# Designs tried in a protein design chat: miniprotein binders against a2bj90. Part 73

Target 1, 235 residues: a2bj90
Amino acid sequence: MSRSARRKTSALNTVLRVVEVFASIQGEGPFTGTYSVFVRLAGCNLRCPFCDTRYAWSLEAGKPLGVEELVEEIARYEPSLVVITGGEPLLQRHPLNSLVEGLESLGLRVQLETNGILPAPARDEQLWRVYHVVSPKDVPVRVPGAKLHPSWVDYARATGRAWFKFLVANEQHVREVAEYVAKLGIPRSRVYIMPLTPEKLDMKELLELHSRIASLAVKWRLNFSPRLHLLVQLP
Key: E = the ipSAE of ESMFold2; O = the ipSAE of OpenDDE; V2 = 0.75 times the mean of E and O plus 0.25 times the DockQ between their complexes.

## First folded at step 7 (miniprotein)

Design mj5 (at its last look DockQ between E and O 0.86; V2 from the best seeds 0.00; counts 0 for: pae E 1.7 > 1.5)
Fold by OpenDDE base, look of step 7:
Structure mj5 (fold): chain B 235 residues (1-235), chain A 107 residues (1-107)
Amino acid sequence: as target 1 above (235 residues)
Amino acid sequence: NPDELIKKAEELIRKAIELVRRAMELFEKGDTEEAVELMYEAIELFLEAIDLAEETGHPELADLLWEIIMAMLRLIFDFRRGDFEEAEELMKEIEKTVEEIKKIIES
């Protein structure tokens, strides 16, 4: 009596739409300088005018990859951190939880990058355990359809595993960030300001912009995020 | 000279408090734009006073100056959005903190 092992149809929850996988240095936020594998997921719920990854906006820009295959691919790089980025990674929340489970089973640290529009992880999600860098798009530059979901502030307070990264070009932008974090009750120790870089800066202009924004970070007692990858010419 | 730095901090704080009071009066009149500008001028003076307070070993004064800045920033945020639900409470918080600061600098 041959027990036909019904191969459980790998549910839709085990495939991600992935644009690219590459190794580099984390150039931004609290993990700056960390040797990382970047997983850029396809699809975004925003159309930011300053987006440098516009090619990832469509879900069709990504290839379907199985979670198991992707975990094996990531593990081959022996990364100090796995960075899940893209358009908006949380558009693929279900398979993303499965990916996190696989990566954590190997002892890999995971950081998610999100625009914060979608709800923060719930306690029963694998995503609850990982680090999050939330990049609100409603301040200082108001992107249409951007609003930070309030659950991210609660998640940050409850876990200490969330940071908020804001793109700023000048002191007015820093003031608007200061107002925003004061009103929402975001701890300043969890706030990063980062240079908003136009597409065509030379290295001198880029360094000058970094210097100006870093000085404003000190003045307003906020953390500074470089664009380290741009400064060291890495992807 | 630490004594000179403290006196400078006190001068900055007094000027900032005057700007805050003027800004609050302008908010009540509905002149939001000018009020926000005066609030930011006051915040700049308070930030400079914080640096001096920290340098001279007055962390308690620095903490109060941060408290007032945070209340001011919340008020500015609400006024920029036309949300006045908490505005009266924030104005009361600011005035209370002003009186606490005055007690320190007049002692």
Scores: ipSAE 0.799, ipTM 0.918, lowest interface PAE 0.5, mean pLDDT 93
Fold by ESMFold2, look of step 7:
Structure mj5 (fold): chain B 235 residues (1-235), chain A 107 residues (1-107)
Amino acid sequence: as target 1 above (235 residues)
Amino acid sequence: NPDELIKKAEELIRKAIELVRRAMELFEKGDTEEAVELMYEAIELFLEAIDLAEETGHPELADLLWEIIMAMLRLIFDFRRGDFEEAEELMKEIEKTVEEIKKIIES
């Protein structure tokens, strides 16, 4: 038997740069409606014009926290799901794998949100077993340098643990998503389209946008993601 | 009325096939943006036909209609990005699938 306790302790003493930790409801994607703790990691390899979390772009925006301390803090919320987001969480890949190990030891389910530029997890990473929502930024709004790493499609087909989520405002955007997923061979069952809300909307306007995008999802036989937290006014 | 739905699906498919043929001619001439617009008109008709094929219990027709839509979307993607490496192969695949669909609706 290996000294797994000594290795585990060493891994939990690594540091993540963390912008915020808070409890709320997962409002987007396949786990919509789940009581969750969100862990926003600092640093991003993109500067998307529609980013709602620009305060997480700089690695220096994060407070250094030990992984062991972070696991204990997350556990106190008693979440049904831990959502790791950011910035781009995979920029802190090594300590992130340590965090996942600690959360797994407590039986906590983990979802990662990523722009998919960095490669999908290898089979021997702790991240291999968690769920991933991948949001490519090369379509419909083109962000320079935002090319989806091809390993994410392979990972999704092999494991069933990845989905692809796209922000759309209209049918032209949905057509562009359809072209993209057809070219890359992404199964429609793994694709979500979600309303792009570029300006502040009142509730009536927000519901109408949701209705329009949901109708397009049905037409194109794609999955629909709400922005549930906006509809129910949660953070 | 299943017979009316089948007839409607066949009418939509014939119209869509004509649009595809016109679009392919435009691609050959290099009139890419007009060709893409015609291809989306055809895709609209194919999507409606898929609904009808599923409602009337014709899954092999629905599968072929999805195949042609996917090939058309791949071709559009390539043309918008200036990638012509696969264009001839995709156009041949589209023509083959059109002929398979025609055999089904004309037999």
Scores: ipSAE 0.599, ipTM 0.861, lowest interface PAE 1.7, mean pLDDT 88
ESMFold2 (binder alone), look of step 7: mean pLDDT 82; pTM 0.815

Design mj6 (at its last look DockQ between E and O 0.89; V2 from the best seeds 0.00; counts 0 for: pae E 2.3 > 1.5)
Fold by ESMFold2, look of step 7:
Structure mj6 (fold): chain B 235 residues (1-235), chain A 107 residues (1-107)
Amino acid sequence: as target 1 above (235 residues)
Amino acid sequence: NPDELIKKAEELIRKAIELVRRAMELFEKGDTEEAVELMYEAIELFLEAIDLAEETGHPELADLLWWIIEAMLRLIFDFRRGDFEEAEELMKEIEKTVEEIKKIIES
């Protein structure tokens, strides 16, 4: 078997459990407003009561897709950003690194969304070079089992490629985030606060909440993240 | 107008410093919840003073005020967790920075 044939066989045997692939606008965090392809991976190491993507919790919810095939599918959308989300994408770390390699070889920019429980990328991983939005679930909403791995703060400091995003409903939540971030040494420039919407809100209520949280972001000199996709009614 | 803003910033800082001093006494007595509320009152005053310091061209003062706010937030975190040894060392650094700030506003 030739070296070329062995390499092709190995790449074809690398698969991801994928729940959905779709184009939309990144509605949250530092890349808000960017035309994106979302790849939602199956499996999660948390069961957050406020999760709006519970259909991705089980690995069985995803179908196996080969990395090479997935790269080609993503490329056909001509995205400005590829957003890897889920469940918790780092549960499929090995094939995820292969996907990132393929996407970056085509010059595609990649962002990963993670709850930060598993460690930040090592320097020899393809994931080292992508952008990460880390959403710790132990503050201010305290989900059992959630604990930010300390390597994420080191990674953010070393690379400038990670931001931390927190769901908040009021100033007490913002105070808790501020205490947490100050203690962990996360620079304010890397912190986003985003509206927590636990109940169905009409558009007026949703906008009022956005206004309130944005004002708090200005007061505390933190970044504000909208939930833009909700405001413009996109997936 | 600029002289009025400078005087306002100095008054806010003096009030915030007194609140910090009182909060530290309450921490030592174990009245943690009361101390935390005084700390947040001081933080509110420091935030307003930062705006004025930046508006009046004193960014080094604004940097010191931000440092003290972040140190106070770490102190609150440590007290809520019962990490009193770390809190004690941080209190010393806050007091040192308060004295530096007082020298700046007295000049």
Scores: ipSAE 0.501, ipTM 0.834, lowest interface PAE 2.3, mean pLDDT 89
Fold by OpenDDE base, look of step 7:
Structure mj6 (fold): chain B 235 residues (1-235), chain A 107 residues (1-107)
Amino acid sequence: as target 1 above (235 residues)
Amino acid sequence: NPDELIKKAEELIRKAIELVRRAMELFEKGDTEEAVELMYEAIELFLEAIDLAEETGHPELADLLWWIIEAMLRLIFDFRRGDFEEAEELMKEIEKTVEEIKKIIES
């Protein structure tokens, strides 16, 4: 009974569809300013009208990469953080757990970016150990098909390794976020509001928008996330 | 002057409580939009009163004011979604807390 047949079935669970891998500064959320390698995974379960990464919506937009090869590629950058992003990374949950295991074995910190539609990690998943920034898409702008899975609130309370990032354009949006987090019992210390940036803002307009939203964050006693990468003109 | 700040906080709280009562009456009449606006005006007054309560060394009052803000936000959330059964229970809890706050500021 040939050794060759057992290797093929294990290989399918170790391949990710990857759009791009690049080094930059984390511009958003609790890890703002961290030198990071970004792994943008292909495929998304949403079609947000404000999405800046529409090219990642299709699984076919990504190239198949082996987990081992991807770990080696990431490690060459010597990052302070590995950011797994994309469309929706949790669409590739199984090989993503393998990727996390590989990265953690090298002592690398990992942050996942997710829209929170899919269930939070279970305790037996490698993903349970990493940091998560959840970006709900049902508030304040209601994206069709977006609903936060309740397990993310439970995960946040149990582990302290989840934060919630909301895109806001004005005070009404901040109010709606405040209502939402109060109702769902999301700890306010884990909530970030971030400017919803229209396409084609100049630097002056971008700074003014940041200033307005930051002031609203203070007023409503929420954390503020910049879009630092846009402010410093990094990818 | 700490005494002046406390009096200002009490004034803000009294105004906010009146707005909450009016908002609750409007909710009962089905005027949800106007009720929500009055509740947000009350929340802003309570936020200002929290800052004054903290500055004057009244953290227990600040905690109660924060609790009522969170309850009001949950109520607004439920009304926006037409969940009136949960809203009725929250209204009773808010009313009880309003009476507790009144006792503190009248003492």
Scores: ipSAE 0.804, ipTM 0.919, lowest interface PAE 0.5, mean pLDDT 93
ESMFold2 (binder alone), look of step 7: mean pLDDT 83; pTM 0.827

Design mj7 (at its last look DockQ between E and O 0.61; V2 from the best seeds 0.00; counts 0 for: pae E 10.3 > 1.5)
Fold by ESMFold2, look of step 7:
Structure mj7 (fold): chain B 235 residues (1-235), chain A 107 residues (1-107)
Amino acid sequence: as target 1 above (235 residues)
Amino acid sequence: NPDELIKKAEELIRKAIELVRRAMELFEKGDTYEAVELMYEAIELFLEAIDLAEETGHPELADLLWEIIEAMLRLIFDFRRGDFEEAEELMKEIEKTVEEIKKIIES
């Protein structure tokens, strides 16, 4: 039991820099509407001008938490889904794999949100077994340096556990997304378009934008993602 | 215009500090939802000010702005975990950092 004891001991001593942990509803992508616990990890390799969570950009923004304690806290919420987000969670890849191991040992379902710049999980990683929503920032929003790593397309095809989500404001953006995913060989069934919401929309404007983008999703035969948490005023 | 960028950063910081002050009053009254919303709004203003402070060559101000952001995030984190004793101590730390920032922008 020497090898087993070492692996378990290493996972117990692993620390993540965590910005916040809270319960809410997953408002975006394929798991929209699911009762979730969100774990926001510190650190990001991008500085997107439209980022909703700029406070997570620095690793120093996170409080160090041990993986075992974090797993216990998450479990007390009895979530249907654990959403790991950030910043960019894959900047803390090694301790993140330890967290995933702990959550899976309790039968908890895990989804990761990533900008896709770092490579997709390898077959021998705990992250291989979780769901991923990949949000490329190259198109249409054109964040510098935000090239999607090609392994995510291979991972999605091999596992069926990855989806690609794009922020769009209009039909020109949707056309750009369609061209982008066709070039990369990403099937339409794995693609979501989601409203790019300006900072200060009232509820009527927000609903109108949702209706417009949803109509475009139907027209272009792409999946639609709401920003449900904004519509129902949850964090 | 560097002088206009510095003036803009100072205005953002003053607005953020007022939001923090109001949020801390709400925390003490137990109005947690509104307090958290004000804290995140202040954090966004501080982040914009950090960009300007770095652009205009003021790294000591940027460092303090990061310090207050991290303290505010720790406060929210401790509060959600039910660590209210630690939250009270952290509010005192935030007040101290606010005073340091005010000294820099006012003198």
Scores: ipSAE 0.006, ipTM 0.330, lowest interface PAE 10.3, mean pLDDT 85
Fold by OpenDDE base, look of step 7:
Formats: sequence, structure tokens, C-alpha cells
Structure mj7 (fold): chain B 235 residues (1-235), chain A 107 residues (1-107)
Amino acid sequence: as target 1 above (235 residues)
Amino acid sequence: NPDELIKKAEELIRKAIELVRRAMELFEKGDTYEAVELMYEAIELFLEAIDLAEETGHPELADLLWEIIEAMLRLIFDFRRGDFEEAEELMKEIEKTVEEIKKIIES
């Protein structure tokens, strides 16, 4: 390989397309309530009709940032958790592994949010060591092109560092989730159901929806994820 | 009715452009928080207008609206980082794109 090819491959592995970096409280999943820095990566392989971050679908919507610079920026917030989200973060898998390496070297905990279409981390990836919240888009609402990659089930069993978060609007959706996770052999202890919020609900409607879905979680013996950030009016 | 959808898209775009202008004025004053909130509100309106532009067969308008959203997101990012030199360049790009959008919706 020529020196030029090595420099191009090194550059591709050290630059991320980033939409935004901000501090807030993790509002969703197993880390709800954690003071977190959010890194929203650009680009998505889906076009979910219920997506609240459609502006992140294009890779071009993100600024190119060096991994080292981004690690330094994140560290300044003194986060209890670094949440890597976006469109689909695993579209930038190579520089993302470099980012994780940098963050872990500082002793920072990392959580990835993914739609689960792309393969789970391999044992030789830095991503193998971090926490993952997988949000399948094939159940209960079927997004075109969405299919959970089976390696996520294997990863969850092998590491205990994956959870599965499903958007639900009613009891039929919860039933479909329960059947789906049973069929795939996903442990119920790793399953979260979260309210599917349509367009701008008022606070009363939002609370009512949370109450209904939480009650269904108890009935079906599943974990409940709030949308805490919406309830407390944080980013 | 396609004509009604186009008119709705134009209304959304006009509202979004007003928010962008107000946000830019706030950025110049150092009122960063309020400016960012207005920018995100404008982005939401542009996203709705993109859906309508695509539905009505105006991909060129949709592309231009994506360009402004991308520039706005970069501006928000740079401002949060304190990269004011790059932010000033993006503000000029946004202004230019706003004028291009206006020409299309006024024609």
C-alpha cells in the first residue's frame, strides 16, 4: 500500500461527521436520569416516518470533526455518560471505534444508540466494550428496509451490554413486541417499551400516554422507558 | 390539491425565513440560546416544506431547503464550540441561500 493510501485510510478512520454535541440528561432506556454528553452523528440508513431528527439523515448535515478534538470537547463537560446517537452511528463505524478508544482512555462510559440493522460489534472492535441500546424498526411499526441483524441477540447474550428499546402506541404493539422478543430469544430483562409520541403532544397528553404505556409494561412484564427529556423540557 | 400543498409549503418557508433572520440578529447580539431555539424551529418548518415539495414534484426546492438546513446545523455547531470565524462564513452562506429560496417562491 502506498503512503498516500495509508494516509487516506488513516484520515477516514479519524474524522466523524457530527451534527451536534450537547450536554443533557439521558431521557431514555437503562441510563435514564444520567448526566450525559450527546454526540449526534450525521447520516441514516432509514427514513422513519416518526423520526424527530430528520435533519441528521444526510451525512452532509454533519461537520467533519477530528476524533481527538471531539474527545477533548466531550471531556470538558465532565459527563457521567457519553451517548453516541444520530441518524445511524454505525454508518461511521471505523472513526467511531477510534472515538470510543479515546473516550475509554479517559475513563468515560459510552452508550451507543443504534437501529440494529448493521451488525453488532465484533470482539476486536473498541465498540465491543461499550453499552448499546438497540431500537429495532421492524416491530411493531414496520419501517421499510428495517430488519434487526441477528448478531445483536448473540452480542446481548455474550456481553450483557445490550438492551432493546421498542416504540409502542397501544397494547397490540406491546403484544407484537412480546412475541417478537420471544421468537428471537431476547431476554425480557433486556427489553424496554417506550411511548411512540406522534407530533407535538401537549404535556397532559404526553403524561397520559406515558401512564398507559407504563401500565402495559407492568402487565406484560417488560421494562418501561420514559421520554424523560420531553417530560422535564430538556434537550 | 397540489396547488394548495405548494401554497402551504411557501407559507412554511416564509415563516422559517423570518425565524432564521431573527436568529441571525440574536447571534450578532450574543443571545445564543434564543438564536439556537429559533434556528431549530425554522429547521422543523423547512422539513415540513421539504415533504410538501417532494410530494408536489419540486425536488429542486427540496434540495435547496436541505442546503439551508445543513448550513444552519453547521452554524449551530460552530457557535456552540465558539468557532466564530467559521460561523460568520456560514451566516453569509445562509443569507445567500435565503435569497435564492425567496426568488423561487416569489416566481
Scores: ipSAE 0.028, ipTM 0.403, lowest interface PAE 3.9, mean pLDDT 89
ESMFold2 (binder alone), look of step 7: mean pLDDT 80; pTM 0.782

Design mj8 (at its last look DockQ between E and O 0.80; V2 from the best seeds 0.00; counts 0 for: pae E 8.0 > 1.5)
Fold by ESMFold2, look of step 7:
Structure mj8 (fold): chain B 235 residues (1-235), chain A 107 residues (1-107)
Amino acid sequence: as target 1 above (235 residues)
Amino acid sequence: NPDELIKKAEELIRKAIELVRRAMELFEKGDTEEAVELMYEAIELFLEAIDLAEETGHPELADLLWEIFEAMLRLIFDFRRGDFEEAEELMKEIEKTVEEIKKIIES
């Protein structure tokens, strides 16, 4: 049995708790603007006050889907990028590795979104080869229990496949991010600051916030991430 | 005039380092919030110095200024944590880099 056949057999035996699958544009981070399929996994190890996806917090919110079935569904969209998000996808680490194997066997590019509390991928995991956008929740707004696992910085250096993204509302937040990433040794080229968008923000206010945070990114020599999907009103 | 830009950058660096030294004194006295305020004032001057150094086409100077900039951010982190030994070690590193910068500017 070939290595390809063994991998396909492995995927058939694994189930993920999936809240939704949908096509849209990646609106944040280094892959902003890419036609993507989003796979939202159920379960989260945090209860962030600013969470936009509270409906994904419980593992019970997800429907069980077999990995092979999910790979086929994703492939039908013909995405340029598969974004695995959630909740916190690494809570379903074992079947997630099987999903990544299936997607990579079809040549699909994968990005994971994570809060970074659980460790970065090991070299023998399928997740080792995918891209990661890590959003630490212990700075600038400190969420209890949200400490970034140190392995993410090591992983980013070893692979070049991780970036760190922070929600900021003002210069005080940017200062705190700058201090944090300097202390952890996270290269500025891997750091994005992104507008923290409160509810009830109209389009003019949203654009003004984007402009203000982008100016701060330039001042502090950090990368800027928009919330592009909000600006163009996509999911 | 590149010579004018270098003189301006040197002035900004000198002022910024004076503020850092004063911030260390405040930190050692327990005036941590005042120390942090001086550090951010120093950072503002240093960011301007970095811009000037990059305009003059001196990559070695710019690299050293970036190293100090990162060290200043780490120093603020140590101030807020109350880590006197780490802060002192960082200050020694900063002072050594400042001496290297002076040699580049004097040559």
Scores: ipSAE 0.024, ipTM 0.505, lowest interface PAE 8.0, mean pLDDT 87
Fold by OpenDDE base, look of step 7:
Structure mj8 (fold): chain B 235 residues (1-235), chain A 107 residues (1-107)
Amino acid sequence: as target 1 above (235 residues)
Amino acid sequence: NPDELIKKAEELIRKAIELVRRAMELFEKGDTEEAVELMYEAIELFLEAIDLAEETGHPELADLLWEIFEAMLRLIFDFRRGDFEEAEELMKEIEKTVEEIKKIIES
């Protein structure tokens, strides 16, 4: 096999389809308030009706970027956290493991955002070492084709590096989340409920919704995730 | 007054146990929707009773109330999905925990 063929196969495993790279504050989950670089990957295996990033659903919406180039771009921001998000980042699992390896080599902390449909990282993947926020889409709003892969519960128990974030609009949704996490044996300390925000809320309505959902989180003994970026008007 | 708070907790627990009993009877009749509604009402009473048990320094009672709360959530999950075999096992666990709670509040 020629040196040229080995370079081409190595190059294919080191390219990501990226929609955007930007710096902001992590607005959601356990890392809320952290200065972060967001890497939005292209492609999604779902079509959630409430998705705010519909432009990332197609793989063609992303530009091909080399992992090395992307690591250098991220490092220039000197982030406290790298957030890998998108449609579904785990659709690009192989080059994503290479990206994680590059970022960890620089001492950067990495958080993955995933819908939890695809299997959790295996112990031999670089992704095993990073933090994960899993956002199931089968509860409380049932998105067609959404089912949490059971390996995420096992990963959460084994590593303590996974959290579960659920979108809720009312108390019935919080009840359904409470039932779901109890049945699946998800540790309650790793569960976050977050406001399901319609596209056209004003700031007053947004604050009222946050207040209601936060009170329900206390009532049902769950963690609360704000939409901090919406509250402080950041990307 | 701690004595007033524990008496309130006992009252809530007695009401919740009665709701659970009624929900089980409705479930046996195939009235799953009404059974689930009564179970949610019972859960809310148990949550309030947990807070009162903790505030009054009754951790053993709070632990048992927490166990029944979690078991009831699993039971409701199974009812919603028609998984009645797992639901029957959970009902037996809930019945045992309810009997342990009754012994504490009657003592």
Scores: ipSAE 0.771, ipTM 0.904, lowest interface PAE 0.5, mean pLDDT 92
ESMFold2 (binder alone), look of step 7: mean pLDDT 83; pTM 0.814

Design mj9 (at its last look DockQ between E and O 0.73; V2 from the best seeds 0.00; counts 0 for: pae E 11.9 > 1.5)
Fold by OpenDDE base, look of step 7:
Structure mj9 (fold): chain B 235 residues (1-235), chain A 107 residues (1-107)
Amino acid sequence: as target 1 above (235 residues)
Amino acid sequence: NPDELIKKAEELIRKAIELVRRAMELFEKGDTEEAVELMYEAIELFLEAIDLAEETGHPELADLLWEILEAMMRLIFDFRRGDFEEAEELMKEIEKTVEEIKKIIES
């Protein structure tokens, strides 16, 4: 009596569209300086005019990769952090929860980068356990279709595992961020301002911009995020 | 000199309160753009006064100055969007905090 083991075809919900996987230093936010593996997912729900990763906007720009294969690939780098970024990673929420489960099973720390348009993780999602850097795109530069989902503020308060990162070019932008976080009740300790960098800055201009925005961060009592990878010429 | 720094803070606070008062009058007239500008001028004076209050060991004053600053930020946010639903409550909160600050600096 041959017991045909029906291999459960659980395979369909475990594929991600991945643009690239690479090791570098986290250059931005609360984990700046951390040796990280970056997983850039394909597809975005926005078309930001200042986006440096426009090649990731289409889902077709990514290759299909199984979660198990991706976990094995990431683990080979022995990272201190796994950074999940892309266009908008939460467009692939279901397989992304499976990826997080796999990475956490290996004891790897995970940070998600999101534009905050889609709802924050629910308590039953694996994504609830990881760190999140939310980059709202409705302030200070209003990107069409961008609105922060209110659940991210609730998630930040409930877990302490969310930070908010805003791109700023001048003091008016910093003021608008300060208004926004005051109105939404975002704790200032969780707010980072980061230089909005034009595509063509030399190193001198880049340093001057960093200095100016850092001084504004001190004046307005906000955290500062560098673009460390640009300053040290890493990917 | 701590005594000189606190006197400077009091001067900044008095100037900021006058700007807030003028901004409120402009809001009542519907001149929201000019009112927002005056509120930002006041906020910058309050930021400097907060630093001086902290440096001179007046944390209670610094806290009240921060409260008014945060309320002003919320009000400015609403005005920028044409949402005035909470504006009356925020204005009352600002007025109350201003009167509390006046009592401290006049004592």
Scores: ipSAE 0.687, ipTM 0.874, lowest interface PAE 0.7, mean pLDDT 91
Fold by ESMFold2, look of step 7:
Structure mj9 (fold): chain B 235 residues (1-235), chain A 107 residues (1-107)
Amino acid sequence: as target 1 above (235 residues)
Amino acid sequence: NPDELIKKAEELIRKAIELVRRAMELFEKGDTEEAVELMYEAIELFLEAIDLAEETGHPELADLLWEILEAMMRLIFDFRRGDFEEAEELMKEIEKTVEEIKKIIES
């Protein structure tokens, strides 16, 4: 093929549907507090009632962006971490692997956020080498169709690059998470519990919920994830 | 009084183990919800014993107690799903850890 045709074919294979790109602080999970650029991909295979990014559910919500252009945009922020989120980013798996390749070529550290329904990365995927925060939605909140793919546990054991984060509102939820991760053989050092924040919480209620869930994390010897960006009122 | 705290931890562990064994008997009888209730009662006793073991400088005991708790969480999952075969295998694991705990307590 001509050089022009190769470039056209490459551009078609390297396009992502992106809802937004913005800088903020990673407020959740093992990288909490890190200056990050967030890339929110369009499309989700779930309709969680507690989702606060419902505007990203449809693939049509995303603007098509070339991977090379996106890499350049991300790099201009000089991030300490690139967080790929969404919707569900693995719905755009093929071009996502291209984005990861581009980001890694610049030495940028990448973290993926996923609901874990689609399989974990294979060894020959670029995604194999990045960090993953897996948020199963079938425990305790039991979103329909939200079953964790078992390959994520195997991936976590093989690589040490995956953590599991669960939304909880009370101790019964924490007990259910503890049962679930014990059954799956997920070590508690890889498990985070995070406050399930209902709509319309004021700051006092938000802090009280954080305190309650953090205390439960200590009691059950699990890691605690805040929703730090909410506490400090960042996007 | 550290000696009194250690003896309290030993009493909590003994009571918790008896609750676990009774819970397994209830599960085998088909009384699943009562079995789960007893398991959570035992878990609360183990959590208190873990706190005491750490307070008195016995981290090896605390680690073994946590190992039992993690097995108990897996067991509760199996109780709720009616998986007798996995529940029996988990009870064998728990009893093995109980023997390790007895060695530490009697040392």
Scores: ipSAE 0.006, ipTM 0.336, lowest interface PAE 11.9, mean pLDDT 86
ESMFold2 (binder alone), look of step 7: mean pLDDT 83; pTM 0.819

